VHH binders against F-box/kelch-repeat protein At1g67480. Designs and how they scored, part 8

Target 1, 376 residues: F-box/kelch-repeat protein At1g67480, of Arabidopsis thaliana (Mouse-ear cress) (q9cag8)
Amino acid sequence: MQAFALSGKKRIVNHGMCFSKGNLDLGSRLSENFMDDPLIPGLPDDVAKQCLALVPRARFPSMGSVCKKWRFVVQSKEFITVRRLAGMLEEWLYVLTMNAGGKDNRWEVMDCLGQKLSSLPPMPGPAKTGFKVVVVDGKLLVIAGCCMINGSLVASADVYQYDTCLNSWSRLADLEVARYDFACAEVNGHVYVVGGHGVDGESLSSAEVYDPETCTWTFIESLRRPRWGCFASAFNGKLYVMGGRSNFTIGNSKLLDVYNTQCGSWHGSKNGLTMVTAHVEVGKKLFCIDWKNHRKMSVFNAEDETWEVVALPLSGSSRAGFQFGKLSGKLLLFSSQEETGQCTLLYDPDASPGTQWKTSEIKLSGSCVCSVTITA
Below, E stands for the ipSAE of ESMFold2; O stands for the ipSAE of OpenDDE; V2 stands for 0.75 times the mean of E and O plus 0.25 times the DockQ between their complexes.

## First folded at step 1 (VHH)

Design s6 (framework vhh_surovatamig_d1; at its last look DockQ between E and O 0.04; V2 from the best seeds 0.00; counts 0 for: pae E 12.5 > 2, framework grips, placed apart)
Fold by ESMFold2, look of step 2:
Structure s6 (fold): chain B 376 residues (1-376), chain A 121 residues (1-121)
Amino acid sequence: as target 1 above (376 residues)
Amino acid sequence: EVQLVESGGGLVQPGGSLRLSCAASGFTFSSYEMSWVRQAPGKGLEWVATISGSGGSTDYVDSVKGRFTISRDNAKKSLYLQMNSLRAEDTAVYYCAKHGYPWLSDTFDIRGQGTLVTVSS
């Protein structure tokens, strides 16, 4: 089977998506006049931006529909910075759910109090699995994955962005290498993808980084061996890759690959996990569920590279899996199989011993595929 | 060198059947427990079924009980998975796994590239 279209670069106007059309920011003699208009008549623009930063986050899509200049401001990194300095940032939980057939999915949104909000517009493009999600600069990226083409799974290079300030999807530059079941994390405003399976299912050692300022993906140093079914977390400017499998491992190794973004090189140790089914970062700790034992969380502290264990409050010999959410510094554990009847669990890592676990009132409309928390 | 080669995957309709095979070499096959594990795209590995070295004892994940049958032929050094009444959620790459010693609990190998099973109407 030859399936070229999904792995190839699409011919899109990515320079128009990543920077404004024309050269308005350069002050050209050919400048368009809408950038000369005040944000609010009678106010300097820096004062107007401060006023806009005080508006509740739920109204941002309405603000972005006022005019091109308001839309530009609401989408900017400066606006998020102004809101942060003003103490106006709001934390929302985004959960991707899928119905029992695996045919449809939807993003469900909750505020910092756990109250349900509107859902997102549908994701563009074909239904995919094995993709990764990440947050950078207040935006949700949905990266790559695979889909069925003519009866076979084919890796995608597509990257889509959801702008929570505008409640809209757009397309970013494709990956250099189509991949699924890869590791992905954000480090210091850049997005890293590592390993996975490529087109026709080959195992990958390649890794790439996305720079939002240039709107491009570039290769970084490859892993010493292919790795897939893995995940990544970021701590102190380093990318920690663990879990998953390599065709070249000998025995049951707990390989941890660490990329130092400052020096551009990988270092390894045997202080990782072999496989996980779920993971989430809260604070400076990484919480994982081992594929062999769903009755515990393994908790990694990146500062001293140590592991500890937290038992889950489960009955019997349940083998139902979980997916994580996080909200207000607490973990939510959603059953990955809705038919198991397991209640959503809440874990507060900062609570006193003996009071850390509760049952959550949150019910999803389907099974949790993944979740992110976005502050804007 | 331990080698495990999976085959028998393909596209099948819901309710259909497939038989997976795993050819093993480089170890005394009859001395080791063997398993099938699977990985759907975007998900971690899931244990599916295990069979004892002699073939006298089997175990299955609840979601496949009554539909899947693990078996082995020690003379041919082969492991099998008969999959009946297939569902969309069975779509995954299936891997053959050799267990290590049970008292070491964390030791087993997945060495093959796997075989893709796709269940779609």
Scores: ipSAE 0.000, ipTM 0.242, lowest interface PAE 12.5, mean pLDDT 78
Fold by ESMFold2-Fast, scan of step 1:
Structure s6 (fold): chain B 376 residues (1-376), chain A 121 residues (1-121)
Amino acid sequence: as target 1 above (376 residues)
Amino acid sequence: EVQLVESGGGLVQPGGSLRLSCAASGFTFSSYEMSWVRQAPGKGLEWVATISGSGGSTDYVDSVKGRFTISRDNAKKSLYLQMNSLRAEDTAVYYCAKHGYPWLSDTFDIRGQGTLVTVSS
């Protein structure tokens, strides 16, 4: 255990477990690299980075294996900016699929056209459920969750990061409070985790925020009421927390808890949705599948906090249920049904009324557990 | 490992009654809301009823309100669904479901084969 002050407050971190491999020596690596040999002999480093930015994304792991300095470049936020200016950014869809046995999960990767790419290397650490995934700074985070020990669910605080540019996993700082079935979303470059079940299965009201720049978790103001099985979405610098349950009430979670990241305070209303099985953000809207009405999609407009309903062309799902994805500004609906098997629907919010739903050519190898889109 | 084993289904005439049971293992049963969900042939999953961890609160889909009663015995780690005044539209495979495992998009743990309820003459 190490103690340090952050923004005038004491913080304790675990030895070497709080940072990804790339972040462990960031300060000394930056100083050394800027004082050493050029990135490419005969070129200034800024011109060399422009040259490296023209390489297709699929070759980044190979570029990172050339030398330490190139490895550092391809991991950097600056490199994403250079690639954006060069018009070289690529949008890839990452889907975690579960096989028919329910035990083996694997990450599949697809390009912006839905063509299958390579699978990710296996996630490190013990197999868990109740975890959440989020993307921040072009990195995939897999946060917390639980495992079964002696007939009880044991909450974890583990956090793992996948770097798409290096095709590798690393361990980040653990959560302050082990939790599963919690709400998670990225807001303005920071990752928020809220609620869930704790170590003894208790409903949690605590919340934490992760800063990728400092690689630390810090507590924020707790929810007024504990909740688990809730979900979160981010709009306009605010975190919207909906749904969830507690031991005390059933479906009390029309409660919408909104955290303002600028003033650091929670506000509540009863304009939330209770039993959401799948959700995705597209633009200013949150698309939800309601547990009670699998044949309908509830759509939340964050600007005026109003709900509308869109009919689904499907009757619902078998065991795996519905799950959303996002690609090229369009919504993907992954479905597993007894009659149709695995299928994918595409929803284009910009299409004319009556033509928004189409069948997608994307075919998953198993049931969708979760998905994220990463641009690099 | 979490396991839910449903039983008590069968063939009944319209207006008849059945009592479904679910035996739970592998988790702290009293800490979780439990639900019954059903799947009619050729259709998706439909939520039927939920009971709080303590058993003090219950909720039902409108179509079964007044006809079905969900209950639990935390000492026996068992969940029950008493179904009265059964209708042909109640024909489905009934699953016992635990909240807390989001590896299913439904946020419920649906395990085992379920138990088939057929309401027909």
Scores: ipSAE 0.018, ipTM 0.353, lowest interface PAE 4.8, mean pLDDT 80
Fold by OpenDDE, look of step 2:
Structure s6 (fold): chain B 376 residues (1-376), chain A 121 residues (1-121)
Amino acid sequence: as target 1 above (376 residues)
Amino acid sequence: EVQLVESGGGLVQPGGSLRLSCAASGFTFSSYEMSWVRQAPGKGLEWVATISGSGGSTDYVDSVKGRFTISRDNAKKSLYLQMNSLRAEDTAVYYCAKHGYPWLSDTFDIRGQGTLVTVSS
């Protein structure tokens, strides 16, 4: 009667790091009562909003500190519209940089002239990789990713938002499915997340959309096949998903997956790119660096769905990797290498042939991980 | 400068084994996912295998599952591909490929010059 000692696998209760509810509940129930107060005493609120819209963007945090109503207004999508109408929109470049040691990531902010502004507060949450960044309604979203915990890669569903007007981070609703190395883009005020790796490292075909108005993620139609490492762009209200890997050949017939946001369906096109190391949308064009050739970029014109090739002004045999940025309708090329000191390249798509390339005076403190441009 | 240098390619008979190596330099090797890709004559680039930065997770194309093993030595900044039970269809130039960090970029940001593997009787 040999008593089989059931070795009780000690469930390592992952002590959920109680992220102390730091007061990131800036979702304080704005008591409905502050809305009844005039924005500026003696002025109608519409006029008051116009007055506030004339204030430089660098002063928005100060405005948000005046009162709850001011904070509410400055954070609102409407405020951006008012500023647009007033001709007061300012474009700022946000760059995530990595130091030479690869351990310290920091967000740098630059104005339209490339002058460095104050640094962002530290991004909340653990250090992650495989996340995506996107801009929606003047806010920066850092979506999902993965981190190493006890030697294992753990996928995340966490979403953080940075409000550029208030200079503050908040947590949004989690994704339905934790994932990393996925495609992400904003389309018509909604954020789409497509594919990637799941919690077990499996390739995902699932796709989700975030509605900022409802603050909810919802599943949409899945991809026809699972894929990870893909990228997404948006043109004319459509979501384009390109690149990535599957268990099959890289560049699977140059298939482009296109999601029609009106019909809620995917369709395939043969006009896709294979794997790229970087991509950015400038106007109606998608700029891509092919991983096979770092000396040229591929440019997709969404109007006619054609591709063009533009040579990079690189001297010598340097296999320099680049990340893209955009500012004032111009393309910026940042070095992705650890070596600090490479000049930022600027490409002007509207310049005359032969004069499109210039050197930018923009200098980063480290290698560019990613960048976003936010207009507010 | 970021560099990847493949080695270990050669001629092997069907059913034979070969071990490829990739020496990495110019970046924090352990921080990046690494992959092997291959290009057969007259064919496009094909993904073969991927390994996480820590080495704790691996993935393979179906055609090589059970035959190929990707591994890494982060101390030596080296990536390996053990290839067993080689077939004629495995004939290709094999490339070591580095993924971007923090995986915000698309699949690979750099690859080596490649090493030729020929499987022939």
Scores: ipSAE 0.000, ipTM 0.306, lowest interface PAE 11.1, mean pLDDT 82
ESMFold2 (binder alone), look of step 2: mean pLDDT 83; pTM 0.834

Design s7 (framework vhh_surovatamig_d1; at its last look DockQ between E and O 0.04; V2 from the best seeds 0.00; counts 0 for: pae E 13.6 > 2, placed apart)
Fold by ESMFold2, look of step 2:
Structure s7 (fold): chain B 376 residues (1-376), chain A 121 residues (1-121)
Amino acid sequence: as target 1 above (376 residues)
Amino acid sequence: EVQLVESGGGLVQPGGSLRLSCAASGFTFDDYAMSWVRQAPGKGLEWVATISSSGSTIDYVDSVKGRFTISRDNAKKSLYLQMNSLRAEDTAVYYCARIGYSYGPDYFDYRGQGTLVTVSS
């Protein structure tokens, strides 16, 4: 919209008098006056927001380029809420893929039908490993990690956010402690990071929480013992930390650390897993591929805290590894050995027994490093 | 009785190589994932590497990635650790450990007596 001056509902009536152009109007401009202008001339802003919420998600970057007020609105948490209430949320799958040699990577984006969309802009900052990704408020966060500098691993505290509404990256507040190979999950709109390795490679027991409202990281209660190579999942206001190693690995038998965000304390049990090669949350269940057997997945039910096993539909002596995606309440299993013809698998946990597995036609341009699903 | 016997340790210069072996007996070796763990003088135990029962999944602690290779031979009931580009900080007693399924506070239900690796100039 190249709108100019014709929103002159505040102008005096121009009937038969000459009006002079002058610099006298400069004194009435304010640096933030775009917040006082209507979103759409002739509509109350609450009605205008409802109209904007009907626009397909693919057009959000164009909407954000109209003016500062439109950009402010499409970036807001309120806008996502309006779209949710209107039934207009769209689910997209984001997969970070890596070509052979690990030198070229990209975020591939797919819609709810699995059809490819454009790739994201490159992530800012140096290439890193051991970072974690999480979704909060409909935005993708890429947190910390490490990189090789002069032959040494250097831990990062950097946090970057991809805004799906603007198709752009920005930098958020740094972690208090640089870390890599840590556990990370979102719980009730807050982002938690736990353990990992620090700047000198030391094992960490520290944990931090990010509050998007204050845009700050603060420490929470530390783990009883350092933990690294672990992962986290969130269910019903609780953070479940499983897997990984401590400085004393032999003494760490299936420990599950659970942080209750309501009371701010950790509790332990022995009902976890030790190491996994992949995990994903769907509904109230956590799906894991235990590194001991790639022909089965272990499924944790958060409601009763029990485990069950689901066999993968693999023939012969297949030893393919997998990484998870999720889309429309179903699991995608991306094979790490796709070059040998192993198909991507699709698992529907809600289907009747005997009909839960299908093959998927989704093809990635490289090996899956990680994936997230973002609804906006 | 379950027995795990490590061998192949010794004294080596920095940058050198050693190959550790673990002979297993008294159980169905093919059914168990196996690990190498180490204990430096005056330090606690540190996990080094793990290999699944079939050998299809392998993981290493970051400090040894690219230098150490874990392998197994299920026909010979043996576990191996090839250690290249050894550093002084790799000095430790190395243990072969069996991973237990669904058991108590210890992830490893059996380990051997260990073999000493000393890296010094």
Scores: ipSAE 0.000, ipTM 0.245, lowest interface PAE 13.6, mean pLDDT 79
Fold by ESMFold2-Fast, scan of step 1:
Structure s7 (fold): chain B 376 residues (1-376), chain A 121 residues (1-121)
Amino acid sequence: as target 1 above (376 residues)
Amino acid sequence: EVQLVESGGGLVQPGGSLRLSCAASGFTFDDYAMSWVRQAPGKGLEWVATISSSGSTIDYVDSVKGRFTISRDNAKKSLYLQMNSLRAEDTAVYYCARIGYSYGPDYFDYRGQGTLVTVSS
């Protein structure tokens, strides 16, 4: 009893890496002094980093296992910069798929051509829904959600990180407030979570921001009204929150809540969408599938804050499970319909009118739950 | 506007029966799996039962199996929960909930206001 009361959640930062729950032993191992050792014997460290940057990304876990010094290099933001300058950056698509029975969820990885590379190690913790995924600093974060425990729907505050360079999962700091069906986006290297349902299923107005450098969640100004089932996108240092409902007696919100990360304040308008089945950001545009009309996309242009409608080339069925992917500056639409099964469409927003849609050869092993793109 | 409106709750003695109804509007009801979820006083949400869009697949939490029956009428856009052999532990606010497509990170995209069921002698 008393031991649990004294157990504070401590977070340790060492060389930009975060460790949760007072694991000083990990910090000690990672603080080893490499001052007098070259990265590669006989080469200056700058030249050695350039040589390591030429190695294909698939070899990074092996490189990290060679020695602790190479492990530090492979994990660093600086290494991504060196690889960019060398023209060696690789864009990989990470897709969470569910089998036909809904009982087995797996992360699958594809290269920039859509060819399957691998599967991730299993996610730690219990299977969840209502969670959000985001990429920050080349790392995949899986945030919060809810799970069924003894028949009860329980909101979670758990946050897990996948390091693509080490091919491993770790636990980050928990959210201050457990939540599911919330809005989430990365803005200028920070992760924002807004709204959702809390522990008692209540609608939340609270919002939190994660700083990867301090490894901490802190509250930001709350929304004027609570909302759940909402979604977010980031444009030009601002967080755009749309959709959802305020509570069970209030109808769908057309409210667009915009958070300015520099001044730390919310501004509202009625230029948002009410509900979407799926959304994805490509360039300065937000693509949404309306819950009402599964055969049209609503497209938000952040530069002038206008909406357009784009028809989907699908025919025959009015019912579909849709999810988006993003690869090589193009939008992927993963579709699962009872009559046709799995199919993938490719949308090029920069193509000439009438030529934007093509069939993609990408075939998922199951239905798409969500996807992210990571460049490293 | 999407709405789910529950009815049929009330006070009932142990061993009694109640039938809950949920009227759906503002969406294509036959495209969605539906669920009943309950919240007992001072406790979190508990899933009770789910029914697929066609009605062909049904699942229940173990504590209500054999006592509760979930059903739907797609023509009437209505969801039902027949509750038999009620126990004190079934006392809760019962919510009609729409499951946001079988796949995806969102669990419930809509819930109703709820209807109170009190099982007491």
Scores: ipSAE 0.005, ipTM 0.334, lowest interface PAE 10.6, mean pLDDT 79
Fold by OpenDDE, look of step 2:
Structure s7 (fold): chain B 376 residues (1-376), chain A 121 residues (1-121)
Amino acid sequence: as target 1 above (376 residues)
Amino acid sequence: EVQLVESGGGLVQPGGSLRLSCAASGFTFDDYAMSWVRQAPGKGLEWVATISSSGSTIDYVDSVKGRFTISRDNAKKSLYLQMNSLRAEDTAVYYCARIGYSYGPDYFDYRGQGTLVTVSS
């Protein structure tokens, strides 16, 4: 009597949360007709764009409310270019904070002076972990992750975009493969997603790239080894994937995978890092907090592929985890622990030796989950 | 400096057994998957077996399945290859190799000097 073990494939009934097709038809065919109207009556459109580019960033949502053509211009990549040429670019820090109860995540926005601005609209979708955030063309993307549903971890393929100019969220195309704890970075206007855990918790080797122009995800060459918990950075048009774990390594292998976006191939380097709890790129340097030692940061120089170690100015036995931010070419260290009242640390990589560390006046309303800096 | 030192090679009769050892130093041994590779006289390098960092995943070339057993002791920073039912075709220099990167020339980023195994009547 062969006991046929009925492998009960629990059909995860994708309860299609009918997110009502609210008017997030951002893909609405901009009726060809509004493009024929002058942006500003009496001015050529190029001059009009220059005029609009002189408006402070905080007023962009108001400009986007004027008409469809203004909205189109303000949200465009071209507009950022015009502002760049005009010397009007403003750098803002976006921080996802979590309250002590872990249930309330909010995006906080700060200007280049560290002054708190208005909060972002609530991020759409369920509360997730293991997601990644990336900036592309002045927009914030929240990519994939996982959530606990009925006691099971469910991987997501959902991608949400926040337009910083319009102060609005939209949903982008889903990833081809739902995943969490993956590496993500922007390279030359494209978003790369690499590795992670899949729907069954399996380690993934697959990698995808998002093209904002086509609004599509496509597979690229897979990693040579499945890898989760890795992180990615971009330097000189290349994607660097570091850290993480595989079935063969505990993630401390110092393996660096480098993707050449021109030839579409991976190559390995021996100068990788171990698992990190936080990382941020500032200029041509990658700053990392090692998961084994939170009292120092490792700094990678992509030009010569060298590592340096910088001690954190921590007093006592504080096991405080940090998350990174960046503002005006300086590194910000936010406490990841619920301890209300820890000062934000500032590291200036260009400061004279012994003067690199300062206290920042930036205060978060909660623990830092992640941060991005957006220039527009 | 990363070092891998093989030992345990020698002359054995067909059907005999040998146990190869590899002593690792200069790196965190338990963070790396390890392999045995071999090179027979006049032949190229051939993969023999791989073991994951934890030892939970093991793979063999088909020709040695059921005869060879790869194992590791992370505390001793040692890799082992138990070779049973040896055949003349198993005659080779055996190398301990660290897996650095999957596929390509850097798959085995470090290997030892090797130990000679000769299977002859």
Scores: ipSAE 0.000, ipTM 0.279, lowest interface PAE 12.5, mean pLDDT 84
ESMFold2 (binder alone), look of step 2: mean pLDDT 83; pTM 0.841

Design s8 (framework vhh_surovatamig_d1)
Fold by ESMFold2-Fast, scan of step 1:
Structure s8 (fold): chain B 376 residues (1-376), chain A 121 residues (1-121)
Amino acid sequence: as target 1 above (376 residues)
Amino acid sequence: EVQLVESGGGLVQPGGSLRLSCAASGFTFSRYWMSWVRQAPGKGLEWVATIKQGGSEKDYVDSVKGRFTISRDNAKKSLYLQMNSLRAEDTAVYYCAADSDYEFGYESDYRGQGTLVTVSS
C-alpha cells in the first residue's frame, strides 16, 4: 500500500492541541479585550453562533480563516450541537481510494447525495499499511500501521488527525505500543486500539484508549490471549473484538472478546466470526463479508448476540474487492471486479424484505481502501 | 514437526477428472477441520471445500458444488478432493489446510506446499 507516499514531510505539531479549542493563545498573547469582542458586531454571541450554524458545511474552512474566535467556534463540540438544533447537520462520506496503478492513493469526500466535494490535503508522515481509521469528535484519526524499511515491516505508533471543519492535518500523541493489523473502534467519545503485531512481529494482547480531552493514551486491561488481524465494533458502551489469530495459539478464530468500558473488564465467548474481509456497523448491527466466498454477508445483532445471513445481489464466481461505507443509517457496498469495474450498492436494513438492496448513485474514482462518515 | 504433503495434480483437459490427496503428519489429524484452498495464477487464495473432524459436515464454494467431493480417512491421516467436470477456471495451485477451529484455508493453522492443477486443451 502506497496510500501516503507523498507524506514523509516533517511538520511541527503542538502535542497539547488534540482537542482543538481553535487558535486561542492562553499564554503570552492572551488579551482580555480580545475575549470581550463579539463574534458578530451588534449581536450577542449565542445569537451569532445560531447565525453561523446556518452556513453550509463546505464553507467552514473559509469561516475558520476569518478570525481566531470564528475558528474556535467552527471546531467546537458546541457548534455541532447548535447545528443539530438548527437542522443543519451534514453527513459526508470520506473514502480513501487507489488509482488503477495502485500508486496514487487519496482521500475523496462526497455529500449524502454522492456529489464529490473535494479531496483532502496529503497526509503527513511516511506511507503505511495495516493502519486503522476512526472518527472521534468530528475528527478523522489515522492510527499506527507499518512501513517497509530495508525489506522488513516496521511497526509505527504515529497518530494523525484530520479536522474536516478546517481542512487540515495535525499530529496527536503516539500510541504507547507501536502496532499494525490491530482492532480499533470509537466508544462513547474514546478511541480503543487492541492487539495487532508489534515491533518484532509478535502478537499483542495489550490495549489502549485515547481520551481527546486529555490528549493521552492509557493502557486498559489486556486481552486474555494475543491476537492480530482482528477487528472491532462498538455497541452500547461495549467494545466487541472478533477474528484474527495468535502466533502462540492454534486456532483463535471464533473468539469474541467484549470490553465493558464502565467496569473496565473483558469477557469472552466463542460466538465470533472468522476471516472477515470487510465490516461496518449500522445501528445495533454489524455487517461482515465472510471470506468463504459464498456471495453473502453475515450480520451480528448486538442486542441478542445472534447471527443472520443476507445474500449479496452480485453475480460471478470470484471474490471481488469489497469494502463498506455508511451513510444516513444505511450501508454502501463498494465492489471492484475485472469484468464490471466499479459499482456501488445501497442496503437499507430497515426496508421490508426483498426491497433492501438498491443501486447507489455514488461513483468512486478508484478502488476503496477504507471509508468513514463525518457529521458536522 | 507438522507436515501436509499434497499430490495428484497435473495437466487435464476440460471435462476431465483428478483426485488430489494430502498426507498429514506431526499433529492429531482426527481433531482438525480440513480444507482445500486454491490460488489461480495472479489471483488471491480462494477457499474451495471444508470437512469436519468426523466427516459429518462438508461445505463447498458455489462454483464447485456438484463437481467436487471432499473426503477424509482419519486412520490413514489423509484428505482427498475428487474433482469432476473440470473447467479452465479450476486451473490453480491447490493447498491442503488444517485448522483446530473452523477457519477456511487462507490463515489456517497449517498449510501444505501445494499441487498444481492445469485444465487446458
Scores: ipSAE 0.005, ipTM 0.160, lowest interface PAE 10.8, mean pLDDT 79

